# VHH binders against WD repeat-containing protein 38 (WDR38): the designs that were tried, part 28

Target 1, 314 residues: WD repeat-containing protein 38 (WDR38), of Homo sapiens (Human) (q5jtn6)
Amino acid sequence: MNSGVPATLAVRRVKFFGQHGGEVNSSAFSPDGQMLLTGSEDGCVYGWETRSGQLLWRLGGHTGPVKFCRFSPDGHLFASASCDCTVRLWDVARAKCLRVLKGHQRSVETVSFSPDSRQLASGGWDKRVMLWDVQSGQMLRLLVGHRDSIQSSDFSPTVNCLATGSWDSTVHIWDLRMVTPAVSHQALEGHSANISCLCYSASGLLASGSWDKTIHIWKPTTSSLLIQLKGHVTWVKSIAFSPDELWLASAGYSRMVKVWDCNTGKCLETLKGVLDVAHTCAFTPDGKILVSGAADQTRRQISRTSKSPRDPQT
Below, E stands for the ipSAE of ESMFold2; O stands for the ipSAE of OpenDDE; V2 stands for 0.75 times the mean of E and O plus 0.25 times the DockQ between their complexes.

## First folded at step 14 (VHH; framework vhh_brivekimig_d4)

Design w1 (from u1 with K98R; at its last look DockQ between E and O 0.54; V2 from the best seeds 0.00; counts 0 for: unsure alone 64.2 < 65)
Fold by ESMFold2, look of step 14:
Structure w1 (fold): chain B 314 residues (1-314), chain A 121 residues (1-121)
Amino acid sequence: as target 1 above (314 residues)
Amino acid sequence: EVQLVESGGGVVQPGGSLRLSCAASGFRFDDYAMSWVRQAPGKGPEWVSSISGSEGSTLYADSVKGRFTISRDNSKNTLYLQMNSLRPEDTALYYCARDTSSRYGPEFDRSSQGTLVTVSS
C-alpha cells in the first residue's frame, strides 16, 4: 500500500488586495472561500471578494488595532479582536456590528467559534480565556491557568472542549462538558516557545504551531504527542488539516508554505510565494490550499495563493 | 506613528559586553511581544531573541543562548539586549521589531535604522 508518488503542487492564482490604512495583522477565509477578511492596525476590518479582489466593506468601530479575525463556521458572522480590549461580533450579510464583548483587561489576541457557531472563545494578554454566548453576547465562563498571553485557540469538532495556546509554551485543553463553575483542563507540554496557532482535525486530533519552528500533532483525549513536524526555518504562523486528515499545510513567518504527511511527519512539498507573513492557510473541499498574508514591505497589501496538492490533472 | 529607535551599539573587543536599547513610541508597548534581529554585512536578517509583553517569557537563538539577555521596561517603553562574551560573529546591525513585524524572521527587510555593533580586535 505504498504509492511512492509525491503530491504535485502548482501556484494557480495570486491575487493582491488593495492598500490598508495600516499593517495587516490577521486575515481569514470564509468557510466557502468566497470572502477574505482582514484586520488592520488602523482599527478597521475589511471584507474582500476573493475571486475579483473587490472590496466589499471597511468596518470601523474598534478604537485600537485589530489583532485577529475569524468567520463563524456557518459563515453568517465574523469576530474581531483588538487592542481596545474588546471582541466585536459582526453580521456578514449586513456588514454591521451586532455586539461588543467587553471583559478583557488587555489586548485580545485570538478568537474562535465553536463548531455550531453558538459560542465564542477569546484570549489575550490578560492571560484569561473567556467564553461567550454568541446569541446573547454574555460571558459564559472565565478560564484561568495560563501563565502568559493566550495567542491561539480552537474548539474541538467532536467533543465540547477548547484548546488554547500561549506564550507560556503550553497548550491547554479545557473540558467544557461540565455544567459546574469548575472547568477541568490539562496542559500539553513539549513546545519551547509561543504557541502561535492551533487547528483541530475533523476526527479531533490537534495540531499546534510554535515559534520553536515545529508543529506538534496531539491526541488530546490521551494528552499524547503523536508526531513532530520539523523543517520550518522560521516560526510557524498558521496551520490547517486537509479534510481527509492525510495532510497538513503550514506557513511560517516567511514566504514558505509546507505540506506534510500527517502519518509519517515527512514534508512532502515546500512552496515559495510572494508573502512576507502568511496569516492563514486552509484546504478547500476540492483539495486546494489557500494561503493569505502580507505581501509588501509596509505590510499594507495582502495576497492569496492557491495550490492543489493532490490534483494532478491531465 | 509607530517608532522604534535603537541605541547602544559600538566597537568592542572580543569577550566584551554591550547593552542595546530600543525606545518605542506610537503604540501600547505592553500589548506586543518584542524581538531583536541582526543583520551582518552581506547577509540576511537573523533573529536573535524575543520577549513576551508584561510577563517576560523569553526565547533565544541557539547562537546567543547564555550570552545575551533580553529584557523590557514597560514603564519606559524600552526594550533591552544585554550582550556578553561578544564574538566577531556577533558583528551586525541590530534592530528591534514588534510581534506583528515580518522582519523578525529570515529574509525580511528592516524598517528602522538600527544600531551597529562591531566586535573586532
Scores: ipSAE 0.559, ipTM 0.788, lowest interface PAE 2.0, mean pLDDT 82
Fold by OpenDDE, look of step 14:
Structure w1 (fold): chain B 314 residues (1-314), chain A 121 residues (1-121)
Amino acid sequence: as target 1 above (314 residues)
Amino acid sequence: EVQLVESGGGVVQPGGSLRLSCAASGFRFDDYAMSWVRQAPGKGPEWVSSISGSEGSTLYADSVKGRFTISRDNSKNTLYLQMNSLRPEDTALYYCARDTSSRYGPEFDRSSQGTLVTVSS
């Protein structure tokens, strides 16, 4: 079992994305990594070609700042959440708004698609989680249980469960198979601060990042904490599992991206990026790590592609 | 236009107390977490405390935990920082910051003047 020395993560390309009329609040890569979305304080969502850095489209419509955006898993749609209390569904190819989802009473802070791209979950400052039908735009369920704002969400790989993170420092697991008013089936306690990000692995593990500077890996089915990842000096802002689930990437407020061994909990690599603030990190299907964030000088969002530690130095 | 105006700073002796205020305008105040950040002379910005917009969940830096209390009055669009048992190392310019995204932490408006707190014997 060649314990190959994790190849040093190297930054391959830095691209600058400009032309925002305000600060960028959120960024998201398409599933194939070819497109980047940015949501801005100016109320617009921007689409970028990741490789060239070219602006593809600027989409207005929201009447308040865009707080969060995310692609659907199939890459055909994306959703944006806004301070205007709405979620918008967009067609990627047409760059057109398909639906305006209305129901939230306060700013919407997070949105996530189900793995089959048929459902959308949203949460925000009204302490409500709403489940939506993507095709019809109808609200399917209202999930109530958090004591503070919902800040993060992700569906389980089987679409049966939804995880939400909150300022109340808890993660709630919602069983979506239950017809009854979806009472949070399980509350995962352990963090001591805001749950800023969540992500499921393909096998059904759940990782949570927090302002307490830690990452927790959970087994949701048993409500058990498997591993605590310690090492960030600042707040954890984004996390992602590698496709093979061997690695976890995390981005913190302090320009640092860390790669973790999911089995041992050890930090394998720390990348000091050019970014002052990392907004998002993701793995490409081929195992590359994509990072986007803001750099001090020009409020420009920089996307960095780094080689996976497993890429042999050709 | 988003405006944050800090006040309440001054000179106090070690062990003394101050209450800082931040008046916010130009945005829906209760839809944002708010933070205090401070910058001591010759040092970089340091996060002090944060409070959520709705139920008032609070967070503190280890350096101020047990001594400082962050609070807010949404009806007045005002953020507060009660500082007790002040120490010389608390000397800094204090800024109010709006958390544009609770995911990314406090972004203080660099255009803000801040309020100066000096703790000296």
Scores: ipSAE 0.811, ipTM 0.907, lowest interface PAE 0.6, mean pLDDT 88
ESMFold2 (binder alone), look of step 14: mean pLDDT 77; pTM 0.778

Design w2 (from w1 with R28T; at its last look DockQ between E and O 0.50; V2 from the best seeds 0.00; counts 0 for: pae E 2.3 > 2)
Fold by ESMFold2, look of step 14:
Structure w2 (fold): chain B 314 residues (1-314), chain A 121 residues (1-121)
Amino acid sequence: as target 1 above (314 residues)
Amino acid sequence: EVQLVESGGGVVQPGGSLRLSCAASGFTFDDYAMSWVRQAPGKGPEWVSSISGSEGSTLYADSVKGRFTISRDNSKNTLYLQMNSLRPEDTALYYCARDTSSRYGPEFDRSSQGTLVTVSS
């Protein structure tokens, strides 16, 4: 009988990763949770084995800060976005740059892969969304409509659509099934500040996190707002749906990570700890929550594992 | 090394105005959104305003809307805060932060010196 700990979630493992050559701007877990990427102000992307904390790679090539990094869904590739106006595609197993994607005119702030890992979307301060073919490295489409920087993106897992979030406080849904459909572009309005993160659920719901300190859950097919999640004291940085879509984890620009009930909008748990800024959170397939962020304003990175709230007392 | 240096604070009567400046160096200023944060004595930091690097999209705390104006001059690597209709509750140490370093709330630990604004009768 455990009467002294939180009822649903507890910290299970904490690992510290080595010092970076500059501030960490972004981190990402591999799909299986076994690898952590960190993107740094020093222009390098670092690869770490999550369980041991072992440094696997330190990859240079960018001539400016790395602003964002993400794995492909199949786990074979990762992408990095940089202030040098490029996106780089990397082979995970070989730790080598496969492609340098050039076309953006200002810092690239987000990248995302299509569910089949065959396309990549990028966006940044030039207000342009670019779609790329992963195999050839060629630009497939240029999507314009946002009034300020693109800060977040995610592909729908159920339909060929891309969501993008912007400093203009809107989320745009782009229908990629048509070559140039003027009316397939939809703007989701409701946030009052920068849309810093986006995440689709497996069934195609969309969560958006914002500097207005709220999270909105949308049904993109009907363009309707389903639920607002309020309770963060700071701007929202990262969002993840649980695999069963019952819960959402969210990290703020602070030490707080929250777990929410997606149906009621109730905050079920708040995780606090040794980190100063949580950069990312993710759910494993078995429902555990992984969190990564900076510790005590050092260049150290940590990860935490917490139990899923869906299995509290059953 | 990233450096942010604030200036323009002082003592002013209620209803008065001040203009704060933040000189930035050690990074590409245009590639970051910028924020103003304030901290009153004995209180936690409070976010005041933010501005994007592109088209000047701005965001203000409710307590300062209509009275404060954030702006930037990217050619001079300088962030500004025009503060009008100042009130005693605006008394605080004001500092700037770039978007990756922006923090507020009771846990924030200020890394720059800031510029003091005092509003008194």
Scores: ipSAE 0.517, ipTM 0.775, lowest interface PAE 2.3, mean pLDDT 81
Fold by OpenDDE, look of step 14:
Structure w2 (fold): chain B 314 residues (1-314), chain A 121 residues (1-121)
Amino acid sequence: as target 1 above (314 residues)
Amino acid sequence: EVQLVESGGGVVQPGGSLRLSCAASGFTFDDYAMSWVRQAPGKGPEWVSSISGSEGSTLYADSVKGRFTISRDNSKNTLYLQMNSLRPEDTALYYCARDTSSRYGPEFDRSSQGTLVTVSS
């Protein structure tokens, strides 16, 4: 198994996205990487063409700051969460709000779509996780168990499970196949600070990033910690698995994006200096890393890093 | 308009104690994690402590762990920092920061005047 020399990541393009009326609280790439969403303190969601940096649309509607946004896996919808205690569902093509999901009693901090894009999960400061039907906008389930605010969530690709991360430093795995009341099936303990981000791999591994500066890779089915990734100097803010699950990218509160070997736990590469603050990292289907962050208080930069295969030195 | 006003700074001897306060207005206070950040003369900003908005989960920098206690009173929209066993290296301007996103950490508002803590024999 040719331990392919980690290809050096090179920054290929930096684009600036600046027209927000307030700070950006969240960014998300479309599944194909062609669009970028940004949620702002000004209460708006912005859509951008990733390649050109062109603003496609500015969408108002929320009556408070947008805290989080995410595309559906099929790329047809996106959701936004807000301090106004609501989640909005939007049509990407029409740039129109389809549904306003009401039920949370406090600021909503995270949203995630199921793999089939039929369900949406949300969580926030009310310590509640809500499961929604995307088509009808109805709340399907209320999940209670966290001791503090929910800050991150992601659906399992194969098992009808939902993972949530919280300020209580725990990850809860919810089995959605179980009849109500949905009790947290498993609590994953090990972190010592806020769980800021979660990401499932295609095979069903779960990665969690935390303000304790570490990343944990879990096997949720056995509630076992497989590997701990140490090396960030600041808080972990975002994580993503590569399509082949060989690599994990992470963005810290600092200017640093790290790429990790998922098997060995070694940091393969650290990208420095492109952004003042990296907010979000993602992999494109072809294995490129997209990073969104802030270069200046007023300008957000998206950097595309491509892994160039080391030409075998003949 | 979001306003954060720090107070409680002063001059103390090594080993002394201070309690800082931050009065917050212009936003729903309990829907935000809050942080303390400090900046010593000639140094960059340093994160000190954070507290969640609801149950009060707390985090501390290693440099202050066991000595400082962050707390909040949501009914008063006030953030606190109890500082015990103060050291000369704790000398800094202390700022209150709102975590606009718990994902990104404290937003350091440079427009804030902060409150000066001086630890000197």
Scores: ipSAE 0.837, ipTM 0.925, lowest interface PAE 0.6, mean pLDDT 89
ESMFold2 (binder alone), look of step 14: mean pLDDT 78; pTM 0.777

Design w3 (from w1 with E55G; at its last look DockQ between E and O 0.44; V2 from the best seeds 0.00; counts 0 for: pae E 5.1 > 2)
Fold by ESMFold2, look of step 14:
Structure w3 (fold): chain B 314 residues (1-314), chain A 121 residues (1-121)
Amino acid sequence: as target 1 above (314 residues)
Amino acid sequence: EVQLVESGGGVVQPGGSLRLSCAASGFRFDDYAMSWVRQAPGKGPEWVSSISGSGGSTLYADSVKGRFTISRDNSKNTLYLQMNSLRPEDTALYYCARDTSSRYGPEFDRSSQGTLVTVSS
């Protein structure tokens, strides 16, 4: 059994989170940084207290690997997306599933909450973006236009718009202010590979991270590329703006986390930690950085019950 | 459990061609992006190429653009790498990997042993 173990703290502290029944595909910090959520190949979502490393819960229900997880901005809910083609909404305080959102025809790879925590967007391998009402679980809209899988999404904090990133190398900006029959969108072109992560700044700038090893910062209202951030040696996996918009943190598929000056585009720091692979970076409201990831990429386990032909667990 | 089995390697002369295969089982193949990674003797892993789950989008390292073609057959759960105009620098163990939580981490280590490609006169 390959357990996968993410490392915990940015900057001054490292905490080991263990006991997963499979690889960890996604992690997310709660808005206040006090909890860490991990989604696993074993179909479970795990909740951890960040400071102590204590396991708070192990929640089953998905019938396939969990591919992505994220807290609502108000911290009361979280969502999980799975290869079972569903999104689940969970109550953080009660540790119980509130809704199972069905509609996707393939693996769901991304979820994001609106800033007011009232709406949820999801996307995946069926090339479709679905918008859901969080309270009722009703699908509100189906957004179609990407030519390949949806891998990333984020809601604008300033206008009613959604950004989605795809294997088709584009970012689409969906204007949700339009009435139900029509939704206009812009395509932001410039990347040469999968758009693996998206993050809006507080003022509505958009950062996109890609398998082309670059980060682009856009002004979505003018569809303008403002800055390219180059310097990652591997694919970009996670990005985050600081609350004051002066800094951007980025994690690749490596143990390096970079901090960038958003005004100049220069890389200010390249941080190496005990992590072998950094999966997630975030800023706290007071500007501290949190990083989560795997601590040892060579640690894996296989599970077998007999001398059968070789079937690697992983 | 996830299983990826590489085949099709061998010894070829410079300028020759090989086609690598990767048979996948234990997961819904068309819901995952797939990659080829290679490791030359005494070097670290080097990403070669990736393809989206549908097969509609492909990406190549600069060192192999125009010479290598990644493809997949989702009905047979098989990933391919057509390697043309091979050079001695392409000599390496070739692995396939699926994209999950880490491109070079757990997925890279999940391939069985890879398949060896040797390009020599």
Scores: ipSAE 0.200, ipTM 0.611, lowest interface PAE 5.1, mean pLDDT 79
Fold by OpenDDE, look of step 14:
Structure w3 (fold): chain B 314 residues (1-314), chain A 121 residues (1-121)
Amino acid sequence: as target 1 above (314 residues)
Amino acid sequence: EVQLVESGGGVVQPGGSLRLSCAASGFRFDDYAMSWVRQAPGKGPEWVSSISGSGGSTLYADSVKGRFTISRDNSKNTLYLQMNSLRPEDTALYYCARDTSSRYGPEFDRSSQGTLVTVSS
């Protein structure tokens, strides 16, 4: 097993995305990495072509700041969460709002799609997690258990489970197969601060990033902590598994993106970027790392594509 | 327009106490986590403490843990920082901020004037 020396991550392309009327709160890449979404304090969601940096569309509708946005796994839809207590479902191709999901009593802070793109989960300051039917827009379930705001969420790839992270410093795993009332099946404890981001691997491992500056990799089925990743000097904002699950990328409220070995827990590489704050990091199917964040006083969003640590220096 | 106005700063002796206040307006106060940040002369900004929107969860820098207490009154749209056992190294301009991704960088929104805390014998 040629423990290939992680190739030095190099920044290949930097694109600036600037036309927002306010601060960008969230960004998300499409599954293929070709499109970037940005949610802004101005209440709009922006769609960008990742390669060219061209603005494709600006979508209004929310009556408050957009706090979070995410593409569906199939890439046909995206959802936005807002301080206006609503979630909006959008058609990517038509750039049209399909549904307004109403039910939250306070700002919605996170949204995630199920792997089959049929369900949507949302959470926010009302300490509630809501499960929605994407097609009908109806609320399917209300999940209650967190002691503070829900800040992050992700669906399991294989099991009908939902993970949520909260300001209460816990991760809850919800078994969605169980009949109402959906009680938190498991609470994962170990973090000492807000759980700002969650990400499932394809095999069902769960990574959590926190304001305690650490990342935890969990085995949800046994509620066990496998590895703690230490090295960030600031709050973790975003995390993503590589497609082969060998690597984890993390970005924080710093100019740094880190790549970790998932087996050893070692930081393989630290990229010092031009971003002051990284909002999101993701792997492309071919193993490239995409990062989007805010750079400089100019409210500019920068997308960086870096070479996969596995790409041999040609 | 979002407005944050800090107050309560002053000159105190080592071991003394101060209570800072931040009056917030122009947004739904309880839908935002709030933070205190400080900047000492000649140094960069330093995160001090954060509190969730409901006030149920609090976070502290190691440098102030056990001495400072962050709290909020959502009915008054006000953030507080109780500072006890003050030390000379706590001397700084103190700012309140919404916990947004951009504010904890080197360029936090200086739209607020801050309140000066001086700890000196």
Scores: ipSAE 0.875, ipTM 0.935, lowest interface PAE 0.5, mean pLDDT 89
ESMFold2 (binder alone), look of step 14: mean pLDDT 79; pTM 0.792

Design w4 (from u6 with Y110K; at its last look DockQ between E and O 0.51; V2 from the best seeds 0.64)
Fold by OpenDDE, look of step 14:
Parts: C-alpha cells; sequence; structure tokens
Structure w4 (fold): chain B 314 residues (1-314), chain A 121 residues (1-121)
C-alpha cells in the first residue's frame, strides 16, 4: 500500500477578478472549472473565464444583494439567490435570465440543483426550503422544519434526498419521494453552530461544515456520524469531495484551505493562500483544487488552482 | 447607505458590566446575522459573538462565553451586547458587523468608529 507522500499542494496560478460594485458574497465554479460565477452586494452576478480572468458578463436584475450562486451540474444553467427574496435562473451561454422564482418571504441564502439539473432547491431566512421545477419555474414543494435560517443545501446523488443546513446547528435530510407534506426524515445533530456548507459525495456520504470550526462526514442512511474533522481555526465556509471520494477540501474564514483524508480524518495538507478569505473550494474532474476568495488589497476575487495531492512531483 | 453606529462603551472596573448597542440602518436588518468584533490595542480583530437574524441563535467566542450575551431588537434595528464580569483583557474597541453572507462571517465595516471599552482598576 504505497503510502504515497501526499504531494504538497502548490499554488499554480492566481487570477484576479475585479470590477465588482460591491463585496462578493458568493463564488462558484462551473463543473468543468472553466467559468467562475460571483455574486455581489451590488445586486449583480458576474461571469468570468477562470483561466484568463476575463470578465465575460455582468448580469443585473436582482433588486437586492446576491447572496448565493451556483451552476447546474450540466453547466447549462446557473441560479442566483438574493435579498430581494427571489431566485433567478440563468442561461449560461446566452447570459440571460430565464426565470424569476418567487415565493420566499425573506432573503434567500442558498440554492442547489439536483444532479439531473431538473430541480432546484432554495432556502433562506424565512426558514423555508422550496423545491422548484427548473423548466417551468413552478414551486413543487415547500419543506418546513428548521428552527432558523437555511444556509446550505445539497441534493443526494440519486435525487431522492435533499440535505439542508441551518443556523439552528442541524442538518435535515428530506426524503423527496414521500408525499406532501414533506417532513424532514432525519435531523442530524452534532454541530454546535451554523451549518455553513454541505456537500454530498458521489456514493452518498454527506459532509457538513460549520461555524463550530469542524467538518462532519455523515452516513445519511443511518443518520450516523462517521468522522469529525478538526483543525480549522476559524469558521468552515466551503467543502468539496474529490471525484474519487478519497479527499475532502475545505476552506475556512482564514487564509487556509485544508485537504483531508476521508477515511482516516487526518488533515493531509494545509494551504496557506494569498487569499485573505477563501470563499469556495472545488475539485475539477481531473482532481485539481480550485479556490476562490478575496484578497485584502483590492477586494478582488482570486482564483487559485492547486495540484491534486496525488500528482507526483514531476 | 449601510450604517452601523456603536455606543455604550466606557470605563469600568474589573467585574463590572456594560451594555453595548449598535444602531443599524440602510438595509433589511432582520435578513442579516449580526456580529460583534473587538480589537485590543496592538492586536488584530477578534470575533466576539454572533446572532442570527430571525430566531436569534447565538454564538460566542470561548473567551466571553458565560459572561457576554448578544441580543437584537429587529423592531428597532438594534444589536446589543451585554457584557458582565468584565476583565482587563476585554479592553478593546468594539465593532458591530453585518454578516453579508452567513457563510463567510462578519464583515468588518471600515467606516465604523466602534465603541471603546476600557476595563481598569
Amino acid sequence: as target 1 above (314 residues)
Amino acid sequence: EVQLVESGGGVVQPGGSLRLSCAASGFRFDDYAMSWVRQAPGKGPEWVSSISGSEGSTLYADSVKGRFTISRDNSKNTLYLQMNSLRPEDTALYYCARDTSSRYGPEFDKSSQGTLVTVSS
């Protein structure tokens, strides 16, 4: 079992993304890593070419700050959530708003697409989770159960379940196969602070990041905690599984990105980035880690690509 | 324009109490988590406490847990920090911060003047 020395994650490329009229509240990479989305306090969503750092488009429409944005898994659409209580669906190629989803009564804080890109979930300060049909823009379901704001969400790989994280420090698993009213099937308890981020693995494991500075890996089917990852010195903001599910990347409120062994729970590497604040981390299909965050000097978003811990030091 | 105005600071003896207030304007107050951050002389900013916007879930740094209480009145757009059993190490400039994204934590408004708390015998 060649305990390959975890290849030191090296920052390969840093790109600066500027021209926002306000602070960036969210960033998201496209599935192929070629595009970056940023949502801003100025009410706009920005599209960037990841490699060149070129601004592709600035999209207005929201009448309040954009709080969250995410690409669809197929890369054809993206969604934005706003303080204006709406979710907007956008066409990536046309850079055009397709739908305005109305129903929330307060700021929408999170959106997530189903794996088949046919459904969208949203949540926010109204303590409601809404399930939407992407094509029609119609609300399919209203999910109620959280005691505080929904801050994070992700669909299971089979589209059967939705996970949501909240300021109430719980994760709810919603079985979407059940007839209305969808009652939270399971509440995962263990965190002691806001659940800031959620991520399903391809096999169906669920990772949750929290302001309690920990990451939990769950087996949702048994409602069991498998591993607790400890080591962040600040709030966890973003998490992502590697494609092979061997690694988990996490970004904290600090300049630090951590890579974890999912089996052992050990931190394999800590990247001290040029970024003052890491907002999001993601794996590319080829196993590279992409990080986006803000640098103090110019309130600019910086995207960094690092080598996969598995890449042999050539 | 977003405005956060802190007040309630002062000089107190060790073991004393203070109540800080932050008046917020220019945004929908109840749609934001709010935080207190402090900066002691010669030190970097330190997170103190956070409160959610709706149900009032609260979080505290270990250094202030059991002594400080964060609260808010959404009808008045005001954030509070009740500080009990004050210690010399609590001496700092205290800032109110809006969490623009509950994912990222408190955003320090550079325009805020803060309120000075001095704990000295």
Scores: ipSAE 0.852, ipTM 0.932, lowest interface PAE 0.6, mean pLDDT 89
Fold by ESMFold2, look of step 14:
Structure w4 (fold): chain B 314 residues (1-314), chain A 121 residues (1-121)
Amino acid sequence: as target 1 above (314 residues)
Amino acid sequence: EVQLVESGGGVVQPGGSLRLSCAASGFRFDDYAMSWVRQAPGKGPEWVSSISGSEGSTLYADSVKGRFTISRDNSKNTLYLQMNSLRPEDTALYYCARDTSSRYGPEFDKSSQGTLVTVSS
C-alpha cells in the first residue's frame, strides 16, 4: 500500500500568444479555462482561445495601460483595471464594454468579483478600496484603512467578506455583512513586503503571496496564521488553491511554478518552463495547473503548463 | 514612448559613495513601483532595490541592505539610488525598471544604456 505519494509534476502543453501592441501586465483564465484574457500597456484587453491560441478579439477603450483583468465567476463578464483610473466591465459574449466605473484618483491595480458575480471590488495607488454594484455600476462602499497601494484582492466564497493586500505589507479582511455605512476590518500582519496576490480556498482559507518571497495561509475567521510557505527565490506573483485544498500552486517573477503541500508547508515540486514572469496560475477541477505569463518583454508571449493530477478517490 | 535614462555612475574607490538617478518619461511615473537592477560583467541581472508608487515603502536585496537607499521624487519623475560604502562586488551596469519588468529572466529588456559603476583601487 502506497499512501501519501507526492503529486507528479510535468509540463504537458505550452502555447504562445502574440500580437500585443505593448507589454502584458496581467492575464486571467476564464472559469472553465477555455479563454485567456491579457491586459496590455497599449490600453487594450485581448481575448484568446486557450487551447488553440487563436486571438478572439482586441478591445480598446482604456486611455491608459491595463494593469489587471479578471473574469466574473459565472463567466459572463470580465473587468479590466487601468492607469486611466477606471474599471471597465465587459460582456464576454458580445465583446462590448457595458460600464465604465469612475471614482479612483490614481491607477487601479486590482479587481475581483463576488462569488455571485453581483459585486466588484477595486483598489490601487490611491489606497482606497471601492465596492461596486455590477448591474447598476454604482459605487456601494468606500473602504479606507490601508497605508499604501492596494495590489491584490479576493472575495470569500463562504462569508460576505473581502480580502485586500497592499504595499503596506498587510492583508485586510473587510466584513461586508454589516448593514451600517461603516465597514470594519481586521488586519493580518506577518509579511514584510507588498502583498501581490491573494486567493481564497473553497472552504474560506486565504493564501497571500508577497514580494518578501513567502506565501502565508490564514484562517480569516480567527485571524490566525496557519502556515508559511518559504522557498521562492523571487517575489511571488500569483497563487491558486487546488479544488480539494490539499495543494497550492504559486508562481514567482521567474520561470518557476511551485506546488506546495498545504498541511506540511513543504514544496513538493517545481515546474520549469519558458515563462519569465507568470501573471496567473489556476487549477482545473481535475487538478491540472494552468499557468500564463510573459515570455518576451517586447512582445509578451503567454504560455501554459499543466501538472498530472493525483486522484485520492481511487 | 516609455523612456528610462540612468545617470550618475562612475569610478569610485572602495568605501566611496555614488548617487544614481533615473529620469522617467512617457508614462505616469507615480502609478508604478520602480526598481534598480544591476548586471556585473559576465553575470545575469540581479535585483537591487524597489520602491512603491508612493514615496514610502522600500525593499532591498540582502547584499545592499544598510548601504543603499532607494528614493523617488514623483514631482520630477525621477528615481534615485544612494550607494554608500561601495565594494568591488558592486561593480556593474545599473538599470532602473518599472514594476512590470522581469528582473531575472532572459526576457529582461535592457531598453536603456544603464549607468556604469566601477569600484576599484
Scores: ipSAE 0.523, ipTM 0.743, lowest interface PAE 2.0, mean pLDDT 81
ESMFold2 (binder alone), look of step 14: mean pLDDT 80; pTM 0.792

